# VH-VL binders against o60147: the designs that were tried, part 150

Target 1, 175 residues: o60147
Amino acid sequence: MLEKNKYLYIFRHIQTNQVLLSQGNVLKKTALFQLPYPLQKPVAPNGMRPAKLRKDHWVPLLKVEFPNESMFQSVFMQLLNYRKYRSVQPLTSDLLKLPIPVRRRKIMRQEVPNTIADLADILNKEKFPENSVRLQLSDKSDSEYADWPPSVQIDSEEIKLSRGFREKTTVDEAR

## First folded at step 6 (VH-VL)

Design ta13 (framework fv_tiragolumab)
Fold by ESMFold2-Fast, scan of step 6:
Structure ta13 (fold): chain C 175 residues (1-175), chain A 122 residues (1-122), chain B 113 residues (1-113)
Amino acid sequence: as target 1 above (175 residues)
Amino acid sequence: EVQLQQSGPGLVKPSQTLSLTCAISGDSVSSDSAAWNWIRQSPSRGLEWLGKTYYRSDWYNDYAVSVKGRITINPDTSKNQFSLQLNSVTPEDTAVFYCARDYSEFGAFDIWGQGTLVTVSS
Amino acid sequence: DIVMTQSPDSLAVSLGERATINCKSSQSVLYSSDNKNYLAWYQQKPGQPPNLLIYWASTRESGVPDRFSGSGSGTDFTLTISSLQAEDVAVYYCQQYYDTPYTFGPGTKVEIK
């Protein structure tokens, strides 16, 4: 019997601050389907697919280590649900006054603080044991976007990724 | 102000290894907002991108298929520089070689080295 | 590989007149996740490295005179010099940075009539 993944990796776009979630240390092209906005959604003549994943444009935001796969799956699913919920909420009147490109830039810039706040909210609602969840942040100041429960141990340490993080492993990503 | 300064020999014999270095000032070679590139320019091929090295929690390289397995681009964090090694050179590799930074704000090559003319001749 | 083409190969323009350079990519360089065109324009004078003029197809680099402007989207792009000055005599290159290998156009030489 093999254990499944107990690690959550979150990546951010170096220019836009858009966020992608990964179930491992490899960021796949299909992660682009997580982007909720119409102009950010992958669209192709043959249907919905990622247009292109530029792995050099994505950097690790944070890594979460859970005690087991069950806790990982619960938090990961809830985080995806929070992202979907945000994508269907009515925009504020202030945002609706902005031209579409400006509005999208402002919304995208908020994905980092929103994702961190959502993660903390989920972990605060769950009753995990003290110091059972290890959170590594690329920039420790990002922890200030939320209040963290006693279950979370926060470290700022270089997030080690395998070389496979950048490798094209699917036919869609091959040259 | 960010500057790139190139050094290396201007004459290399056929079949040998071409080695060039690019020294960085005003930025870190391990900046996660930058990538460090080598580009060459010749009358026959024009401007040709050769490859890049960049730091994103670990070091990665991307190389142009045209130079296949004979190219290596390496960072040196202690000296704040990066290098190019091109193996098994031929006279067709004669070109002006440039190092250049691409930076997340621009996406494009915003800073270039002064260029090094490399002649491959016996 | 994305192939870049430029027209014309060379252009002679009188001082103070408008110069227009065209660039075409073999596939779209518009990236869906950020809705940006991954297209840059460079100026190169003899004995010098290329100098960045325009990035993201239409954003002018700091210190570049406002007579330079970029336009276009997807596969067709234009660099315009609204009033040619003597210092603008150079070769101009477009470049895509949408995918590796990054590729450049063959260049357009701008000369004074």
Scores: ipSAE 0.000, ipTM 0.567, lowest interface PAE 12.8, mean pLDDT 82

Design ta14 (framework fv_tiragolumab)
Fold by ESMFold2-Fast, scan of step 6:
Structure ta14 (fold): chain C 175 residues (1-175), chain A 121 residues (1-121), chain B 113 residues (1-113)
Amino acid sequence: as target 1 above (175 residues)
Amino acid sequence: EVQLQQSGPGLVKPSQTLSLTCAISGDSVSSDSAAWNWIRQSPSRGLEWLGKTYYRSDWYNDYAVSVKGRITINPDTSKNQFSLQLNSVTPEDTAVFYCARGDIYEPFDYWGQGTLVTVSS
Amino acid sequence: DIVMTQSPDSLAVSLGERATINCKSSQSVLYSSDNKNYLAWYQQKPGQPPNLLIYWASTRESGVPDRFSGSGSGTDFTLTISSLQAEDVAVYYCQQYYDTPYTFGPGTKVEIK
């Protein structure tokens, strides 16, 4: 078992770019309820989530290491709250003009930049020690979606792409 | 793994209420990743979905139009089961009834053993 | 409602030969967001409930022999049994789970010649 109480694992869907947050290195089916819009009774056939949790369809986006469990819990809960807040905001007039399938794709594609921006915003508000929070990304260019505070150190080593995840780890280097 | 066990009477008189229960083991009736369905099968209609109950922060039900108004599907979290109540039955309701786990975007992966219900005097 | 049709109504196939069953939906069951077809195939033997064989049109359920395969997209789907065995005598149903009400095909009965 890994020290997942100090680590936040963030996954993205390989086709839709939708994002899931996990306290552990293995995704649970209940994580699908993090996805916005399907929180209420689904209006068939209009759903925003994959039909079933397919382990081979979710790849690592980034891994965040915190100094302790308290800081991890604070950031994780705030990030979930940001996602919930976004799901209840009114759609812009630009989005409302688009056909439903096009609008849906545009919203889903924004989950990666939005999640990264939200993480950076939370970390900028917290007063964590310099270089105390470590980010390891699958694609370093994704770090450019935000301005990071001095508390954040971006690991020079990228997460090796995993096309699927294991029972105990979703990244080859996780311990 | 997951098992569904059905119980209820096999003979119902016309105009009475048909009541069946499906007991769940290996999963929770309030699982936010599942929905609990009733399906019937007859020579005249084939396989026909009747409705489902499911938990998403609150309990919801969906019913087929053909039985809407005389059907109720209710969960019982304390007993980890769900039930079917079909009112004002006619001989046309004679069928084998199945409970099953499945949801929108999810196939029916576990089924109960089936209950033949005959509606006759 | 999405109407499901199957052809043929019944077929007789010799042991070891290929069996092919067709299924058609009245509207597309392809979800553009995940590029998945929400189409399943079930096998039903006398006195038993339907048993899931294939979901997402072509993904075999765990424990299902590799002689069973599904193909197709949108509105036209096929179930193939590459080499019919005696235990494959059954009625086969397609089902869409794209929208409620969930609907099934009328079934195809497979028998040995």
Scores: ipSAE 0.000, ipTM 0.466, lowest interface PAE 16.0, mean pLDDT 80

Design ta15 (framework fv_tiragolumab)
Fold by ESMFold2-Fast, scan of step 6:
Structure ta15 (fold): chain C 175 residues (1-175), chain A 122 residues (1-122), chain B 113 residues (1-113)
Amino acid sequence: as target 1 above (175 residues)
Amino acid sequence: EVQLQQSGPGLVKPSQTLSLTCAISGDSVSSDSAAWNWIRQSPSRGLEWLGKTYYRSDWYNDYAVSVKGRITINPDTSKNQFSLQLNSVTPEDTAVFYCARLEYDSTGFDYWGQGTLVTVSS
Amino acid sequence: DIVMTQSPDSLAVSLGERATINCKSSQSVLYSSDNKNYLAWYQQKPGQPPNLLIYWASTRESGVPDRFSGSGSGTDFTLTISSLQAEDVAVYYCQQYYDTPYTFGPGTKVEIK
């Protein structure tokens, strides 16, 4: 009946652990503008050009299903605001002691646990109905980065990295 | 104050593409709390939401199932406007088309364009 | 889709008398997080776009006369015009903005008796 469930697709970079948010199950090149740290060196001899999107370098982290547009927009906007807030926070003294390349790597590595923690914090602040938000992870152990409210149902099936966010085929289900 | 001003042709032939624009003043098309919508009105269907475009770190679109596959709603940040393209029109698409803002933090459709009567006829 | 229905289809009311319009949604439009009903009421006069009167089911838009009031929660909503004026002759629509597609009621025509 509810054919209009809304999905938030979250991807992680296989090497850097950087996170991209997408409303669609495939990434667009413009998603790269979410990144504070480019994935590759500029190719232009005079000036900086954005990194090319290499879809094979991004894998599913998690998929969040919302029963309606209002819940989706509320959570999506807040998650983007949390990300923006994190980007302007002062760095800790421990991070400032590290060389810049090492510091950036450490910050990037934290994007996965930070995104999961931020999502959980937002969902804990909201008063959503029990089991109204469905969460499907590529690695269920990542759910342990946060405590989840009663509104969240964690799917028993993990996202298969070999298939990305695509649906199961008849062949996959018959086997 | 926010104002929405529509422009586009009032007559389109069957099978052609209907194109309308909505110019925004008093707000930014890339406002992160707003969504920019197209709505049509006809005697047979009443008020019918067609879709929206909105900015949340990247541009997103959402379309009504009834027009999905032949509709495109695009923002133009340089001109502070957004457009509607509806492909393969039929006489059933004859309607008054409105653009409208939805602000998620406060209101329903709080600002509307003046409306454009589009007749699909040969 | 959330289906919106309105009653009556048309309403004739004498000047100075109360007009009451009902709106029902097929599903609740109450958002549990902010405890708001995502329901709006619009007035449309011939040749004009709809004009927002009420949002969040009961909040009057700026500039809207106090004779207009909205009430209700969940699935059942009412628009009341406490003392009908000549300028209030119009078609009135309820609309949910809780979920996409955003949907409108079929409208209630208010005219003078």
Scores: ipSAE 0.000, ipTM 0.532, lowest interface PAE 16.5, mean pLDDT 82

Design ta2 (framework fv_tiragolumab)
Fold by ESMFold2-Fast, scan of step 6:
Structure ta2 (fold): chain C 175 residues (1-175), chain A 122 residues (1-122), chain B 113 residues (1-113)
Amino acid sequence: as target 1 above (175 residues)
Amino acid sequence: EVQLQQSGPGLVKPSQTLSLTCAISGDSVSSDSAAWNWIRQSPSRGLEWLGKTYYRSDWYNDYAVSVKGRITINPDTSKNQFSLQLNSVTPEDTAVFYCAREYFDTSGYDYWGQGTLVTVSS
Amino acid sequence: DIVMTQSPDSLAVSLGERATINCKSSQSVLYSSDNKNYLAWYQQKPGQPPNLLIYWASTRESGVPDRFSGSGSGTDFTLTISSLQAEDVAVYYCQQYYDTPYTFGPGTKVEIK
């Protein structure tokens, strides 16, 4: 009970590169609230249905192990605040002039680099003890999107996307 | 409901500036869910998009390359309207001009002004 | 620019019979991430502005009779009027809103035979 919630999981969408944060290896439909406000809104009753959360469409991007729940909660909340801040910033004129589908793809493709950069920025500001935060990635080259502080130890083992992890990763539908 | 009402002269001499206004009711010209377009229609070119103005924390304009450099589309938030100024007109600019709302920036043009026939001749 | 073409240029259909109009885009207007076709259909009667009939290739605008339907995906699209009525005599235009400049087809004139 006391040691639970010291792991942060970050997932990415295989088609769009959008990112979701989770307080565990379980993705719930409510995690969709983290997605930036849609660039396009449904225009009719027969329009776009609410997004569905599907297990095969979201893969782990990285996993962060913190020394304790307090550090985990601090970093997790700060990442949500960074994401919220990004969502309310004005789009650049170059982006606004692009067709909406092209603009949307360009913005979504930046979610992985942006999230990794935001994580590194938070960890640099917090100045945790040396090697106290363990970072494990699905693709270690993604670590190159940021400069990591001495508090972070990048695991030599990539996240196992084999049956074991996928069997433990669940997608819950909101009731 | 949304309505677009156009006003402006129907006759313009070559080399002069064509000026039209589109008054909006039922929506705000600064709505972040809309873009305000000018489209013209002529026998030679059919329906031709000229440009748009839209508010996304700041005002932006997009113009068709065919009229870029002599076209200005401007919003007026105090009067809830937007205008078209087309400089140095020629007889080839003779057309019916429409203003139109592009909604959610994806659904096409759901409301149109009544149209203004502008004839360019001496 | 995305070029829109329509066929036929004009067609004459008897009252109560089916009318079909085809529209082709020079490149796909299907956006894979939202699986939507950025294509609209308009009806224009003499002396009036165009009126939106269909958007997202197949979604009927509010107030449009159900005899009007849109179909197709990618580059090939069809507008169908299942049972032509007298008030349907008009020119019909397809339009892509996938990329700027937004472009319209040349129109198809529908007349009663």
Scores: ipSAE 0.000, ipTM 0.468, lowest interface PAE 16.1, mean pLDDT 80

Design ta3 (framework fv_tiragolumab)
Fold by ESMFold2-Fast, scan of step 6:
Structure ta3 (fold): chain C 175 residues (1-175), chain A 121 residues (1-121), chain B 113 residues (1-113)
Amino acid sequence: as target 1 above (175 residues)
Amino acid sequence: EVQLQQSGPGLVKPSQTLSLTCAISGDSVSSDSAAWNWIRQSPSRGLEWLGKTYYRSDWYNDYAVSVKGRITINPDTSKNQFSLQLNSVTPEDTAVFYCARGPYDELFDYWGQGTLVTVSS
Amino acid sequence: DIVMTQSPDSLAVSLGERATINCKSSQSVLYSSDNKNYLAWYQQKPGQPPNLLIYWASTRESGVPDRFSGSGSGTDFTLTISSLQAEDVAVYYCQQYYDTPYTFGPGTKVEIK
């Protein structure tokens, strides 16, 4: 995933709230390898991990514009590391009290707030100029999952239900 | 392909510890997409899941309430195997014991051949 | 714990005829988030371990003949063998994987008449 780009796109699954990261506005099948459990088979028996990319099931969550390609790569790699770290942590005792399906639903729903919090944590650790990192969200209320540093500028314009992005993604086979 | 091979004594005296081992080939006991299970089968209880061990950055175990407190399931990464220890056995523990792999901790897609363990004095 | 029951305890079916096995769970095993039933079916032949046939109530495992089919949702499930063959003589078990401990039905023995 080492590519010269200054944009990070984050996508959300419409039913499960699972999250995928992309360096482009077109979500590729290889992004599925970001999901917590590695795939052993093309079909995930428990239904928690999609075997194939269904483009109609994923919508943009957040777009991040960085000052340069170097900072994009640094933040993107750190975010992937945060996701890997979260996927291997032991479950909390309060989650263990829940039935497995309720537990999994809660874990998957937390991917959106967790990813946003992780992004904010990374950006707070980096030293960026004021208003140099631009965030554009599909739902502005999602910005409330974190406290953002002065380097971050949140766009007042939400990501439109993007005919442009969907037009682009239709050329990438989903099945 | 994945194969599971069981070993251990087939006769255990009441109050002693039952110990079985399951050797894995074609997969790693440390695979983060698998869980390693023990299941027993008897005429009185039918098929009964006992517990599992699995690797997710660290080793974890889950045990059935019916055996919790007297069961231990341990991996051995150097030998690519996992074991079952069941303490304070009674004749009610007489069963055919199976080890089994569960992908994503859910299903049992590969099984060992089974070991009949008789608890008798 | 989720309790699984099966009916009948045993059935005898002539070669080429349909065999139907029922399974009930004490609570729903339908997961609302993915709309999947966390139910599997296993076949066990004498002297062998159980073999996975069906998962998600209706999805056949790779290599399982198409004469085997699963149906049902929530608490009531059925395994159907459309045309019984001699090699299908076995005990069949349903299993829920909705919650721990994972639990199995008591089994249904299928014999040839």
Scores: ipSAE 0.000, ipTM 0.477, lowest interface PAE 15.1, mean pLDDT 79

Design ta4 (framework fv_tiragolumab)
Fold by ESMFold2-Fast, scan of step 6:
Structure ta4 (fold): chain C 175 residues (1-175), chain A 122 residues (1-122), chain B 113 residues (1-113)
Amino acid sequence: as target 1 above (175 residues)
Amino acid sequence: EVQLQQSGPGLVKPSQTLSLTCAISGDSVSSDSAAWNWIRQSPSRGLEWLGKTYYRSDWYNDYAVSVKGRITINPDTSKNQFSLQLNSVTPEDTAVFYCARDIYTEGYFDYWGQGTLVTVSS
Amino acid sequence: DIVMTQSPDSLAVSLGERATINCKSSQSVLYSSDNKNYLAWYQQKPGQPPNLLIYWASTRESGVPDRFSGSGSGTDFTLTISSLQAEDVAVYYCQQYYDTPYTFGPGTKVEIK
């Protein structure tokens, strides 16, 4: 009985600041369906096709380690639900007064602060054991977008920016 | 495929309300991947975007400042159509009116209605 | 409002020859965050609505012949018809969708010489 899938990997786009959630340290093309604005024209009237996944355009934002798979799945599903909720909420009158490209830039740039705030909100509600959830960020100042509960331990070591998240493999540990 | 079919009177007297309807087939007026626009064309002004309506959990409208509070664009989900009302018309409002769809509110128009010539004259 | 201008007002081109239409915007329609130009091109034949040819300045709409191409960035754009066919006689319009109100150019009429 081994626990699997207890890590949440969060990526951000280097230009747009849009956020993608992943259960693995490698981003899959299907993650592009999380984006509120499609990068390519729909194939059919109500269809859409994902843009080509440019892995070099997506960098690590943060990594969350949960004590077990059950807690990971609960938080992951709640984050997806928060993202869906945000995408279907009415835009504020202030945003609606902005030109469409400016409005979209503002919305996209808010995805990083919003995702971090949503994660903290979920973790504050869940009342996990003290220091049971480990958070590692690429830029530690991003942790200031939220107030974290006692269940969260923020890693002093930042994720080094690369083409993605790299974990030590069993092979690397043997050497 | 998507088709837009326009209907409404071709003659309107000055000071009255111009009213047109655009019936949609092949897509839903409440589709979250579309927005529904009115555009007019005249020799003096060329092609002029008037406004749009779109559904994103609630209905929204964007209107051009050129029609300054005279315009209403309204969806009808039961009939799968949307309408234009332009109040207090003048002869300068004489134009061919088109309804058109844009994708995800991007603002480029992939399907157009056949057009309706509306003459504003006494 | 973003003002669109086109040149020439009209041109006559022989069958099989290249036609070039220019479009200028009063301000940039390039959005730096997505690196896209918010510009479209339409073809309009007498008695018909405009028909979308190109969007994002250079992306050809489905079903549009490959002789049509768009180029340019920022404020200066070009529509090219590499080998004019009889059915290409029409008025061509550029349109910006960078900001509302969406605005169109005054059109360029293409005729057979």
Scores: ipSAE 0.000, ipTM 0.480, lowest interface PAE 14.7, mean pLDDT 82

Design ta5 (framework fv_tiragolumab)
Fold by ESMFold2-Fast, scan of step 6:
Structure ta5 (fold): chain C 175 residues (1-175), chain A 121 residues (1-121), chain B 113 residues (1-113)
Amino acid sequence: as target 1 above (175 residues)
Amino acid sequence: EVQLQQSGPGLVKPSQTLSLTCAISGDSVSSDSAAWNWIRQSPSRGLEWLGKTYYRSDWYNDYAVSVKGRITINPDTSKNQFSLQLNSVTPEDTAVFYCARSEYLDYFDYWGQGTLVTVSS
Amino acid sequence: DIVMTQSPDSLAVSLGERATINCKSSQSVLYSSDNKNYLAWYQQKPGQPPNLLIYWASTRESGVPDRFSGSGSGTDFTLTISSLQAEDVAVYYCQQYYDTPYTFGPGTKVEIK
């Protein structure tokens, strides 16, 4: 990694509200494997179009700064495990009653609240020193999805992405 | 009270693997608040952090660049211990090796007694 | 890597007098978010492992006598022993835990005059 791996970036998809975790401010195509549902609709009867990363469709949700790489790695890996755990849970009977497209939209729209709640849960369990974790939110109201421990400082400073983040985007499909 | 007890051979031949073990009492090697470190000390290099292993829902390792590629630090949950393997040793690896505990912040609050390892033919 | 340096290499101090040890880091170990310095001090006596004295640059570890104090911020740090005792003869090391690899100073040997 070009970055020191002290920063966790979480990105939100502008159309689906799905989230991606990144160790830096650059979003790699392999991050798409975090998603349980493909972003592209099938274009042929024999299968799905390969997943494509459109960097212009992802915006920062939040950025977390840790004092060292060990704290970062602990939280990052636990957050990935929380996401994996959620993906294998049985669907509730209420969700199963919905048509598949409606069901998927509802599940995807919960990714932002779920990810924020998971992050807060991990930080509450870790017992890090007071004010040691800096949380920047693109929308400060998203902090209301969870109760934060004393270790967390929340601010509304703008999240800045690397110069190359959006310039390497290829657009294959529009909304 | 946390105690760390080291064991392993004090003599290793050049090109062979150096292997040391650190037995833990008073804490669990899988404690999710702790990390388990190896540090060596020599007149030429002083105190040098080599790496750590730690449990956070899964096992992770961090290694110093100077030894990355020839070092492995492994936990053993059944024996409540962790080990160091350092491959392809040279006389420059001669040092007193310490195991040490840290928490989320990597200052070292408990240390093993130390093991002098001499690398010679 | 963050490089740590210490001065002096050794010092001789009379019993009851003040000993002062300096530590410098090649880059700041002050974390702006929590306004804390990620610096620790250790004491090592002959034949023993290092023993933690101070963390957060100025916080004494439990059981450490009040005569030991740490100060400084950013790149420049000081360990002070206000009234040297015979049992304080040792080598003292600073350590940064701001970034990996964690690095130590070369040590300062404290002896009785």
Scores: ipSAE 0.000, ipTM 0.501, lowest interface PAE 16.3, mean pLDDT 81

Design ta6 (framework fv_tiragolumab)
Fold by ESMFold2-Fast, scan of step 6:
Structure ta6 (fold): chain C 175 residues (1-175), chain A 121 residues (1-121), chain B 113 residues (1-113)
Amino acid sequence: as target 1 above (175 residues)
Amino acid sequence: EVQLQQSGPGLVKPSQTLSLTCAISGDSVSSDSAAWNWIRQSPSRGLEWLGKTYYRSDWYNDYAVSVKGRITINPDTSKNQFSLQLNSVTPEDTAVFYCARDFGYESFDYWGQGTLVTVSS
Amino acid sequence: DIVMTQSPDSLAVSLGERATINCKSSQSVLYSSDNKNYLAWYQQKPGQPPNLLIYWASTRESGVPDRFSGSGSGTDFTLTISSLQAEDVAVYYCQQYYDTPYTFGPGTKVEIK
């Protein structure tokens, strides 16, 4: 249970590399409305509920601890805005020449490097105090997708999730 | 080269606990791309998925509602194996039990040899 | 729970002829995030565990002969054996892995005519 939400968790799909952002260490079904990148919320055929969150398909990519809730909110909202901006950009001519399934696979695989680069860009712009932001990565090599500002301390600790993270604890919602 | 080898008693009395083990070779039980499943097969119910254990930064379990509350599936990283415990068994639990790997979302690509468990007094 | 049904219950086919098995799910097993059908097909011979043939509704598992093919999307799926061989005599099961509990069809027995 968090008294103040100062933690950002980012999850990646183990095969597609699609990314989900979460406030805290619980990944809720509403996070599926961030998918599929870049264009549309998931909709189920014939008015069915959206596909259930397959929690076994998602692993922590990184965890960020901010000094306070205000800094967390600023970075989280900016990261959502970066994702929205990317979703409306025209596709390059090289991507448009690819068959739709191949094109989508390439776009999805870029979500991890893009999200890490976006996070670093936001943190570089914010000019937070030295060593005030704690970054934990599941794979340390992912830190190489960006240059990090002096405000960031990269921690080698394993990312801990809540016991309810992977359990069916919520009813599917179409909202 | 992935192999799953099952062991455990083939006869259990009603109301007791059914215990089976699946030893893994050629993969790690803590592989973050795999999940480790128990499935049973009987003439009355056909093939029935019971649950799984998997490592994604921490250990998690998913269980079928039909056995939830009396089932436990646990990994043992030191022995590279995982186990099934099914409590309060009845004759209706008589089945061939299989362990199986779920890898990269392909569904069950490797299976254990199967263990016939008879629940009778 | 997602209920799986198969038809026919049993099928007798001459060697070299086409065998077709149908599978239906009570709800769509198409996952919108990756646009994949979470449906698999298994072959089971007496005294053996099931053997994976097809995953993602149409992707053939490594080592599986090309006479086996899967097709369909959403709720209706088909397994086709283009030219039945003697070693193909078995029970075939479809399985959804879209949502837990994962569920299997009741099986279709394929025999030589």
Scores: ipSAE 0.000, ipTM 0.520, lowest interface PAE 14.7, mean pLDDT 81

